# VH-VL binders against Stromal cell-derived factor 2-like protein (SDF2): the designs that were tried, part 36

Target 1, 181 residues: Stromal cell-derived factor 2-like protein (SDF2), of Arabidopsis thaliana (Mouse-ear cress) (q93ze8)
Amino acid sequence: VEITYGSAIKLMHEKTKFRLHSHDVPYGSGSGQQSVTGFPGVVDSNSYWIVKPVPGTTEKQGDAVKSGATIRLQHMKTRKWLHSHLHASPISGNLEVSCFGDDTNSDTGDHWKLIIEGSGKTWKQDQRVRLQHIDTSGYLHSHDKKYQRIAGGQQEVCGIREKKADNIWLAAEGVYLPLNE
Key: E = the ipSAE of ESMFold2; O = the ipSAE of ESMFold2 at other seeds; V2 = 0.75 times the mean of E and O plus 0.25 times the DockQ between their complexes.

## First folded at step 21 (VH-VL; framework fv_acimtamig)

Design j5 (from q4 with heavy chain S100T; at its last read DockQ between E and O 0.91; V2 from the best seeds 0.77)
Fold by ESMFold2 at other seeds, look of step 21:
Structure j5 (fold): chain C 181 residues (1-181), chain A 120 residues (1-120), chain B 106 residues (1-106)
Amino acid sequence: as target 1 above (181 residues)
Amino acid sequence: QVQLVQSGAEVKKPGESLKVSCKASGYTFTDYYMHWVRQAPGQGLEWMGIINPDSGYTSYAQKFQGRVTMTRDTSTSTVYMELSSLRSEDTAVYYCARDTRNVGWYEDYWGQGTLVTVSS
Amino acid sequence: SYVLTQPSSVSVAPGQTATISCGGHNIGSKSVHWYQQRPGQSPVLVIYYDSDRPSGIPERFSGSNSGNTATLTISGTQAMDEADYYCQVWDYSYDVFGGGTKLTVL
């Protein structure tokens, strides 16, 4: 199944099987931005992300997402954008990944390059991909490092500038919009 | 071998701008962030900001916000730092310094420094 | 703004152990890095992540970090160790340096 603009998807971390998750708990460290974590369960309403084009491009709902495209990921429930910036992540001191903005407020910190592993030209379900943040050049990354109190049992999600096995993700579950003709 | 080679010493008047270059060699220029740090005569180290040479994205220390601009030219593997509206207090040695391959938030290699003197 | 506090100077006899402190609120929860700056030269990284030593830095350099104090320790101090020493942390969005400590080997 093709991943199209407008699809709502869950992104599974390949190595740990945790899904990209967010909710209304800000980082308490002074950034104040909404936390992003890896969640262990498959049934979770806070792990849906809507695939959106960057503003000012010609891509429309139902269009396929090509390898190398710059995209945004909107957290379905809170309407905030998957975001990164030059802040240290809470556990590992890598690049912080957060949710920021709203339906009408988005900036370049919300822009991610889709990189499809292998020979695929468009994004499909269960395909191995990386998401590289445009501003920081960090790859969306997770690892078996868990929060103890704030989001107990959930994994740190951060940005890493090197390609690693731990920055591969799959679009595992979702509601996919039909491909345009 | 990693090298960061900075432009030569400068003498400036108050109100002018300075622009220091930092040419990188011996590594993949766009894979590493670059910091700028200055040191007034007889004083300690003062961080000014950081640039991602890959994207050109920057973050500046609050003290310099509005006066500092960091840029890069990927074709020459060179980072630039420009400081405007100079005052005598801006007399310092200006350093570029490389972060680590991923990001370590520390400076593993430093340029030789550029002395900028601002005199009235 | 996060502040790192260092003593202005430390004096040590050759062969003795020098200890340079770096004070900061809850610094034990941060990663501390140390730089050596010899007169007229650029800073050189000597310790990173509290206690790790870059390749080429002598084993007599060591570091620790706990509570509100990080410490650079130089055992068997030599005349060539005479320099200014700076501690540094990254505080979320900002690189923060201590004021520096002049080590004199008498």
Scores: ipSAE 0.749, ipTM 0.901, lowest interface PAE 1.2, mean pLDDT 93
Fold by ESMFold2, last read:
Structure j5 (fold): chain C 181 residues (1-181), chain A 120 residues (1-120), chain B 106 residues (1-106)
Amino acid sequence: as target 1 above (181 residues)
Amino acid sequence: QVQLVQSGAEVKKPGESLKVSCKASGYTFTDYYMHWVRQAPGQGLEWMGIINPDSGYTSYAQKFQGRVTMTRDTSTSTVYMELSSLRSEDTAVYYCARDTRNVGWYEDYWGQGTLVTVSS
Amino acid sequence: SYVLTQPSSVSVAPGQTATISCGGHNIGSKSVHWYQQRPGQSPVLVIYYDSDRPSGIPERFSGSNSGNTATLTISGTQAMDEADYYCQVWDYSYDVFGGGTKLTVL
């Protein structure tokens, strides 16, 4: 199925099968922004992300998301945007990935370039993709390093500047809005 | 081989601005963040900020917020640091210094330094 | 506002072991990097990630980091090791340098 703007999707880390997750718990030591992690379970209401265009563009709800598009990902439950910045991540010291802002407040730290692996022109379910952060040039990344206390058993999600196997993600479960076109 | 070549020494008056260039060669310019660090005469190293040459995105030390601007020109592989409203305490050697490929948060190669003297 | 403290100077005889400390609150949870700066020259990285050496740095340079103290150790100290030495961490969003230590080899 086609990923459209307005779809609420889970993003699965290809190698570990953990889903991109967040909830209203800030990073304890660090930026103090809302934490983003990899969650091991498939059934999780905090793993839904709404695909949104960047403000001021012509893309509308139901439009296909083209390869190379710059997008935002809104955490469905908390309404904050998937975000990154020049801040060390808590476990690995890579680029921190967090949630920031609200329904009416977004900045360039919320902008991600969609990179479709292979020959696809538009984003489809179960397709291998990377998400490259515009400001930092870091790819959304995860690995088997886990938090030990709060969020125990959840993986660190961070950004790294090199393409690696561990920055491949798939749109897995979700509510996929019908294609306009 | 990696080289960071900076612009020549400058003499400035208080209230003026300085702009130092740093031309990179021997590597892919947009793949590495660049730091700026200064050193007043007889003093230690003071970090000023960091730029991503790929996007132009910057982050500055709090002390320099509002006075410093870092930019780049990808066609010439050059980063620039501009410091406004100069004071005599801004007299220093200014260095550009490269971060690592996957962001190590340390400076593996340094420019030769640019002496800027601010005097009445 | 994270602060790194270093002694202003350290003196050693040739051939002896020099130790240069870098103090910081819970510095053992951070990655510490060390730079050598000879008079009139740019800094040169000598240790990164607490204990790793860049290519071309002699094995007599070593580092450690635990608790509230990181340490640069130079064994078999030579006259060419006379320089200022700076420790550095990245504190979440900011690069932080220690005040520097002048190593004198008498």
Scores: ipSAE 0.731, ipTM 0.897, lowest interface PAE 1.2, mean pLDDT 92
ESMFold2, look of step 21: ipSAE 0.731; ipTM 0.895
ESMFold2 (binder alone), look of step 21: mean pLDDT 94; pTM 0.949
ESMFold2, fold request of step 22: ipSAE 0.675, 0.708, 0.704; ipTM 0.880, 0.887, 0.883
ESMFold2 (binder alone), fold request of step 22: mean pLDDT 94, 94, 94; pTM 0.950, 0.951, 0.950
ESMFold2 at other seeds, fold request of step 22: ipSAE 0.692, 0.735, 0.721; ipTM 0.882, 0.895, 0.894
ESMFold2, last read: ipSAE 0.729, 0.717; ipTM 0.891, 0.893
ESMFold2 (binder alone), last read: mean pLDDT 94, 94, 94; pTM 0.949, 0.949, 0.950
ESMFold2 at other seeds, last read: ipSAE 0.720, 0.726, 0.602; ipTM 0.890, 0.890, 0.862

